VHH binders against FAS-associated factor 2 (Faf2). Designs and how they scored, part 10

Target 1, 346 residues: FAS-associated factor 2 (Faf2), of Rattus norvegicus (Rat) (q5bk32)
Amino acid sequence: MLPFRFTYYTILDIFRFALRFIRPDPRSRVTDPVGDIVSFMHSFEEKYGRAHPVFYQGTYSQALSDAKRELRFLLVYLHGDDHQDSDEFCRNALCAPEVISLINSRMLFWACSTNKPEGYRVSQALRENTYPFLAMIMLKDRRMTVVGRLEGLIQPDDLINQLTFIMDANQTYLVSERLEREERNQTQVLRQQQDEAYLASLRADQEKERKKREERERKRRKEEEVQQQKLAEERRRQNLQEEKERKLECLPPEPSPDDPDSVKIIFKLPNDSRVERRFHFSQSLTVIHDFLFSLKESPEKFQIEANFPRRVLPCVPSEEWPNPPTLQEAGLSHTEVLFVQDLTDE

## First folded at step 18 (VHH)

Design r4 (from q2 with V34I)
Fold by ESMFold2 at other seeds, look of step 18:
Structure r4 (fold): chain B 346 residues (1-346), chain A 124 residues (1-124)
Amino acid sequence: as target 1 above (346 residues)
Amino acid sequence: DVQLVESGGGLVQPGGSLRLSCAASGRTFSTYEIGWFRQAPGKEREFIGAITSSGGDTYYAVSEKGRFTISRDNSKNTLYLQMNSLRPEDTAVYYCAAWTIEHSGDTIYMYEYWGQGTLVTVSS
């Protein structure tokens, strides 16, 4: 009760506290936990023979993880090398055929000496009171839980009974967890099936829309092509009309009927209409073609024929007639009937 | 929280070598054991080896045949897996993991963190 007093036992407590930091247990540093397990297994076989429960070959944390994942019981054995009962337990209980069969069939079995760092850290965690020591661990209520402890020497039949009792008392928790995991997995499978069906439907809808877009584009291209053809035809008609008007303006004047060199020509057009016009004997036959071309009722492409004798008049330059002759040179009389033949479709 | 990111996986020919990296949070090595696992197609996850939290010592699975070496770089908070003499059966997704356990009475609290994995393919 005196706050300024510094007593001898207080000084010793401080000194003992400080010594913990200076003199650590050499087992406190875990360096090769897998090696510690293997070392125990080899030592066990050397001392007690090879007929023993199957040892889990891994660290304590790995054994816990596997027991949790596989929903199995984990039996942990801590071996006290210097304890008087350890040899008897290993030889007479742990190596008994019925015990071996039970452990191998029902649980994972992890074992280590408490003289090794891995065994020592498990000892510090489980805080056993004496040897031999066994702990049963399993997943209970979603947490790994120590569900049984056996300490001290035990006969093989009693060991079987105690292990079986612990397992029977706790099996329901593992069954419940298995059912919940199966339900969760079935829900995930259903959701993945729904997602795959949705994606398949989405791909189908996108393909339908792509085909509709392609149909629309094909239709638009067809409509544009038709429109371009219509515009080209209209332009062609306008050009033809302008050319007809140009030729009309360039025609020589029609000679008087009283002109002795006048030639009266009656043209029979393809639609059976007749057109009359006088020409001069000195004019080129091209004047005849230009006159006919200037008519609105004439074909777009035509040739001019005379009858008796039947012949095609060279009214436009050709390979045979580079310079079309005059009316006189072509042998036309003062009155002539000529026929216009439609060549537009050729 | 612990964040683990693996890298360095890829395609390698039989007999080749590959080094995997696991970038870890700055305090992961002091608090957790950290190590490598792998999972081949159609098989269960397999432990390869780890580094202890208490002293930084490395250890390996009993099944490890000495072809793999684990190391770390404390300055980069990075765990490495050097894989030599690779065989087609080494084809797997390789995972970096960190873990610790805590006992409180009869209850055992297990803390596990996993990376996304990195694929290693060994042809043929």
Scores: ipSAE 0.761, ipTM 0.901, lowest interface PAE 0.7, mean pLDDT 86
Fold by ESMFold2, look of step 19:
Structure r4 (fold): chain B 346 residues (1-346), chain A 124 residues (1-124)
Amino acid sequence: as target 1 above (346 residues)
Amino acid sequence: DVQLVESGGGLVQPGGSLRLSCAASGRTFSTYEIGWFRQAPGKEREFIGAITSSGGDTYYAVSEKGRFTISRDNSKNTLYLQMNSLRPEDTAVYYCAAWTIEHSGDTIYMYEYWGQGTLVTVSS
C-alpha cells in the first residue's frame, strides 16, 4: 500500500506543477496600463464622486519618472476592490477636503485597482499585506525609495498627520538634491561658456593657418609661374639661335665682286652698326632677310627699308607679296644702302 | 547597453503624414518597454505611446486621439510611429525611449535610455 500512496502523491504533485504553467494569473500580462489608471479614475468617480485628489494619468513608471525629475513626493494608492475597508477609506479619507488639499499641493497621486494588470504589477512590486494601502516614494540618496507605507483603514486626520510626518522627515533630501542640480547646472553653463571661448579661439587659429597656407600656396604658384616663364624664354632663345645658324649655313655664297650681276649692299642695323654683303641680282629678296636673320646682332623681328626712293622691301612672304621678287625685280642698284628697322614689341 | 536611433523626421504640411523609425539594439524589445515622446521648444517632454515588454501590446497617452499609431518589426528591431493629420502643434523633437524598473526592497532602480531625437516641423 505504500507504493500506491507514494505514486498517488507523486502523480498529484506532477499534475499540480503542470497546471501552474497552463493557467497564469490573467493580471500578469500588462496590455493597456494607461487604460487601467483611467478606468480606476472613472470607477472612483462613479462610486465616490468627483471631489477627490487629482489622479496622475499615466503608468506607474511614468509617475516615478515625473516624481524623480520634478523632485516631488509620489503617493501610490492600491485599491482592493473586494476589501471591506476600501469603500470607507475612499469616501471618508481620500475625499475629505483637507486630505484632497494636502495631496494636491504636496505630491503626485497615482492610484490603481489591483484587479487591473497595471495595479497588480505594482502590487507585486510593493508587496502590500492589506488594504487600503498607500506608499510614499521620493528621490532619496540618488535613488527612488519607498519612505513610508500605510496599511489598513485610517481616518482623515490621522492620514494627514502620517503623510505630513513622512514628508517632513524626508524633505531635506529633496532640498539637497535641488542644490546639487543647481550646482550641476551652473557648472554646465560655465563649461559651455569655456568651450565656446575655446572653440572661438581655435576657429581664429585655424583661420590664421588657412590664410598662411593660402599665402604660401600663392607664393609657390608665382614662383612656379616665373620659373616656367624663364624656361620657356630659354627654349625660345635656343630655338631662335639654332634657326639663325641653320639660315647661315643655307645662304648662297657671296658672288665675286667681278660678277656683272653682283650687288653690294650695306645694311644699317638698329644698333648703329653696319654690315656689308654681296648678292646676285637673280636671287630672291628672301636671301637678304635670311642673311640679316642669321646675324647675331639683328633684331628678332625686323623690316628692310630702302631710302631713295623710300620704301619697305618685301623680303618675306606676305599677303601683298606671297612670292618676294628678285633683287633685280625690286629695282636695286649695283650698290645699295638698306636700313633694318626693329619691329620687336617692347 | 541599449542604443536607440531615430529617423524619418522632416518638414511636412498641415494635414500630412509622416512615419518615424527607431532602430533599437540587441534585446531591447524583450527587456524594456519602448515608446515615443516629443518635446516642443520650451515645453515639457510629452508621452505619446509605447509597446509593453511582455506581449508587445501598444498603448497611448490619454491625450492621444487616434492620429498616431505605434508598431514594431521584431525581425528588424525597429519601432515605428505613424503620424497622420498632422497639425502645427505637432512640431517638436520626437524621441524614442526604452525603460524598465526594478524593485529591491524599498529601493527602486529605474533604467531609461533615450535616442538623440528627430525634428518634425509641421508648417505651411
Scores: ipSAE 0.764, ipTM 0.903, lowest interface PAE 0.7, mean pLDDT 86

## First folded at step 19 (VHH; from r3 with S53P)

Design t2
Fold by ESMFold2, look of step 19:
Structure t2 (fold): chain B 346 residues (1-346), chain A 124 residues (1-124)
Amino acid sequence: as target 1 above (346 residues)
Amino acid sequence: DVQLVESGGGLVQPGGSLRLSCAASGRTFSDYEVGWFRQAPGKEREFIGAITPSGGDTYYAVSEKGRFTISRDNSKNTLYLQMNSLRPEDTAVYYCAAWTIEHSGDTIYMYEYWGQGTLVTVSS
């Protein structure tokens, strides 16, 4: 009798234990934590009305993160759907106007059913003993900490007193952390300003170095241009010297002093030196120009003038004189003084 | 350690689409929730959506409906945010984050890792 009934319940408990290995608790896999929160909010409003504390609309980890960042208390409510006291607590305590006012003004409020995976996960972490269950969480000593737990049915006046007591006992930790954050923020702003000044100084140094490189490159280009101009001037001078040598080699022989058609010409050069040479009356005036051009001391450009009368002799072919005249045709006497005018500046 | 690198941000016209990528290290998707946040200038950081470590299911913020979708490429360990029908109000820096929490007695250990963000600008 008694032994049979005892063993029957014990054997059934062993069977139920074995079923757990085959059928894992469906709440253990979290698939839509935001959906779990929203479904509780909708269920709450359907059962208890729309006058309730403002629900945090997000996951437990998000509520913890917001409470930490904002230095606020986080009130966590775990709803036991099947517990006999859950409906009375929600209707009588959570929906009481004074409780709503306290929660909305002083804390973040996160709530979920323990029959949903998100609520079940929080239940496993907070390890409540009975329902209704509330936990108060805040940043304490640099770590998020459960600073109060309320379990079992509680009337709204007692709920207000207990929540206020927990907050009053712990709010100095939040004040201290606010002060430390303000101090760190002011230090960070100063460091940022110092970093900006340092970067500006570095950019000024980089600009100075770039300008030095540009100046050196500009100087190098100017040196190359000057060198190129010097080489061009040397080439011009060499070409001129070669032309002078060619003209010297092509000059006709100087006639003898005894030749009756000989013309002795004394040239007055621009440097006040004088040069004498005999020419033949039958020769073209170009011979005079070629002779003077072949001289080392002659200007690059010149013209030849006679005095008495004063005139420029056509010694180079031009449009006016395609074939320069002979010395005889130009009216030169047997002895003549001619002046060489420097035209190089022109 | 967890490393997260966002990419794919840029300029897009209103009504357009953009896909953001978040490359994650090693075992990030098995050990952490991984998701997307955004922060517009002068506003607080806003949750968009995430993938759970339990089964890899995606979920979204209550306010986010129908324009943004999250997907994962298991072969590349990469999380994507597909943004459609973009509006100028969607202009923000978009962040990838990974997080988990552990309780030990009354102490709660929170682990959070963040990418450096990618800028999305919606403007003509």
Scores: ipSAE 0.743, ipTM 0.882, lowest interface PAE 0.7, mean pLDDT 86
Fold by ESMFold2 at other seeds, look of step 20:
Structure t2 (fold): chain B 346 residues (1-346), chain A 124 residues (1-124)
Amino acid sequence: as target 1 above (346 residues)
Amino acid sequence: DVQLVESGGGLVQPGGSLRLSCAASGRTFSDYEVGWFRQAPGKEREFIGAITPSGGDTYYAVSEKGRFTISRDNSKNTLYLQMNSLRPEDTAVYYCAAWTIEHSGDTIYMYEYWGQGTLVTVSS
């Protein structure tokens, strides 16, 4: 009879155990992990005051990521709301000024209630045995590692000693990692400096080549200018020669020496040579210029002077003499000596 | 492995809006938290917000003022960041990231994957 009673309790116990598996813990689904942290911070301040260590305001995964990136210790506090020692620990240890100073200066501090989904999932991961619970986490041998666990009520002086001991035992790993990261950074800076030096050298070579191209182009332009000047001068000389030939063909015939209106003119050229030619008194002075211009001995540009009195004969149209006079009108005698003055440079 | 590709960045005027997209590979949303970060020149990376893996619930950084909204299109494996009332201070490279954490004894295995980033410039 009594055995049936045991069997009934056993069956009911199995049923109660099975029922737990189909009614999942509400904390097992994390919906607002940042909200869980903020709500704990507000609850903490309401219960224990605003003098406390600075709480990390983010998720557990974010705190781990920041601790890894910054090469800092991460202190994790899991709060057991229903545990009898939680209030004393928070008031007397966490809020002690020396504890606050240590935590704020040496580590990141993440805290959450295990009644909230975020705190609960960290509790399932860290598997604490009792409260208060603290874990120290840091980057050790390339992996984030729990390097210390503190469980149970602890007085503030002992807490400081235990946290300091854990940090001192593990500080060398962080120093080594900082040195390795600095070496990588210096290598990257040196590569950047080498790349910048290479580009600066390349720019200097390109500027040197650009200056050489400018010099070659300037020389080419000068050579073209000289060649164009030579061609222009050759064209000018050719035109002058053609004009001399045209004037020679257009000259009036020399009058007979027996002609009473004949004027014999002796020209003294700038090279001290002399040329004689007869003209007619009725002819324009332009004939004298055209005759002298047709001579190979004559300058390119010249003027004709008479002496006694000294005067320049207007043999070419000018602003003062648009229509040159005849030999008669210019007052020339039957025999004249005229001087040819070279004006080529003027 | 996880593949994340951001798109939708560009130049926008102050007060404007912009929607960023993050295309994720395979089962990323079921296995990882997926979210948005940004980094302005000379500043540290800032968390914006994320979606939790199983329930798809969104959450945001404490500093978020309600101008940014995160959403997901499960049919396209795509996470969105809708940014409204943009200010010049929002100029930054915006990153999509996926992450998860596993504990084995004292060792903590952290898996983080990052996109290449997309530049958002807010200027008149």
Scores: ipSAE 0.753, ipTM 0.892, lowest interface PAE 0.7, mean pLDDT 86

## First folded at step 20 (VHH; from r3 with K65R)

Design v2
Fold by ESMFold2, look of step 20:
Structure v2 (fold): chain B 346 residues (1-346), chain A 124 residues (1-124)
Amino acid sequence: as target 1 above (346 residues)
Amino acid sequence: DVQLVESGGGLVQPGGSLRLSCAASGRTFSDYEVGWFRQAPGKEREFIGAITSSGGDTYYAVSERGRFTISRDNSKNTLYLQMNSLRPEDTAVYYCAAWTIEHSGDTIYMYEYWGQGTLVTVSS
């Protein structure tokens, strides 16, 4: 006999037996909780017919959320598929017309088999002792609360009485919460109206400030434009004066009165003043223009006319006279009177 | 902390497709179920589908007819909603939410966290 071999085998068997308790229940992993609900609903209709309370079509957490939001009672039914009383309860109590009417009119009804992962999860949370199992849940003092539990087979009349008792005992908590929500809603509407009025006033104030800033900037731009125009006019006046002085300095010398080729010209300006100067017959008519331009009293833009014959003298290069002629070529005599015409307004 | 940020909303033609994203903070997928809801103008908020916390399996509302698909990035920090064959009645603000419940005696503690929402408009 080999005692060590025998003991070794029994120790391994004990270890293998212990590993069986570690294996997770396949119901402990929820994979398709909505599918679990739909599966129960279809199984119920197949076994017991279509005359039944309206099933909530969603998960347990969704049913709790809807019951809380809608201030309704939630009836939770956990179905024990293998329990001997489940079929009788479903056929004779849940499918009784008066039970159907009560459940449909007063509560949300969530039901699932404890063999399905979603039903099993709720079973672990509610910790029922036997089947059939019902729990009543509602919002009580701002918390979802189990306010009633029914375990074991119950006849339809007793079911109606017990469900009605639980609801009547707890109805005042729901009424109080409905009233409080109505008061909050009225307060929220008033705050929204006040907020809208404030935002409208703030927007109007912001638009007034933007218009004020726009007007201020428009005035500043206009003032800057006027100031720039003043500066430009002063520069123009200064440049004109400098050009007049430069032309005066560049004028050819006035010929002697004894020079046989000298021409004495008397200019009649637009202001009725008179200016005399001698020129040389060989000089270009441009000298006449430059002389008149250099005078302080001359217009900025002018033309020069002779009489007998009446003509405009070409004293400035133009398309018609690219090279202005000399005084001699223009036919001026030793003494001439020329008229200066102001062209500044033209 | 649980924080959820939706993105990917916008304007799309009828019959088109759009993919929404929900970026979740830290351990949100391990601690909570995370899913998609929508709210059309004048209607109540409507469940679309979710991913379970324990195994990362996806499931959908009874009313969904297979046009929407939920998936998760391999990093497990982002949930997606692929919407196909979009119709004008799909116009809504789409929300990402995370939730869990805890029983303690007869008291049921409900924890819910919501994103800000992303607008999806389906029109010509």
Scores: ipSAE 0.755, ipTM 0.893, lowest interface PAE 0.7, mean pLDDT 86
Fold by ESMFold2 at other seeds, look of step 21:
Structure v2 (fold): chain B 346 residues (1-346), chain A 124 residues (1-124)
Amino acid sequence: as target 1 above (346 residues)
Amino acid sequence: DVQLVESGGGLVQPGGSLRLSCAASGRTFSDYEVGWFRQAPGKEREFIGAITSSGGDTYYAVSERGRFTISRDNSKNTLYLQMNSLRPEDTAVYYCAAWTIEHSGDTIYMYEYWGQGTLVTVSS
């Protein structure tokens, strides 16, 4: 009770007092890292002029990414706004024409004030001891690596010498990586070209096979059409012969010459032959057609004509004569000559 | 690993608007900066803007003209890119990315993860 409650409140009171003095640096919360870079650029130009190295316009992480991708050195400058040497370094070293030329030609240059959150974050990561501060960063053995640090005031000639020394000591790592990337790029281009060629050859093979199948199918269909035409014509011939035999069987018997109602008809066929047959006056003209159709030499289609008067006899049902008349109703004489006209070609 | 999936791309008329989404896995926003990039045909990949990991504040590339707005839906672990006043030059594949950097001595460990991209076409 009293001992536990006393101890507990005492610990909490100590803890509350300690928390009162622990206040995070306002720079520890990065809110607009691009704005921090732009702010430094504007401040630099206002104070030191516009003749300066080209500033990388982006965040620290973006500068690292670009340096890695482009296989370039990255020079990082951390500006100490309150340090007595910062002004001289910026005016005398960074703005020197030879320094500007070296930085612009050989490296990416990222700079920020440590009073801004982005600069402070980089300061916490690089852990500089004094200002001005420069770090050189590059891809070394597949890892981004700080390969040089320069701290304190330095004259422009010495800056050039030290930056050049750092780059020369580390250049072979970048050369090796450039060669490896070129090999990978050439391999990828070749693979892509081989893939495209393979797909093109595959398509060509498939089209060749498809065209062969289409030609074979077209030939087969043509052959089937010819065979069907041959079978259809043979069936037509058989049907015609069967019909001729059927009509011959169904013909009424020829009347006796002594029958007073008999009609003797002489048919002049298209082949100049003559056929004679007697019919009965009471029979339909269809008997005449059926008789002629039953003859082996008769055309497939024909009509029958009388001459005086000239007329076509209605021996087959038609629109004009749905029920063909008898020989008597057609006005035929006891002896008659009729002409058979071939209609097969009409 | 971090997984990022973009959606919302498509065809839009000049002057139109489009909203892209990026669905993120796990604790992506608390552990990583998350942002948008784009790559037009024949050009380098271009940064658009991002959200910081610690405070959730948005920031944009220097070149950004203010037509694009980045936002987050806290309930869905999703990053959005609202694009307004679109022009044909905005035609590109748009990527969502997450990244962070750790220093250990002189070595810098860079961690970055990318989505597959979503195509935006702006044409008359």
Scores: ipSAE 0.758, ipTM 0.896, lowest interface PAE 0.7, mean pLDDT 86

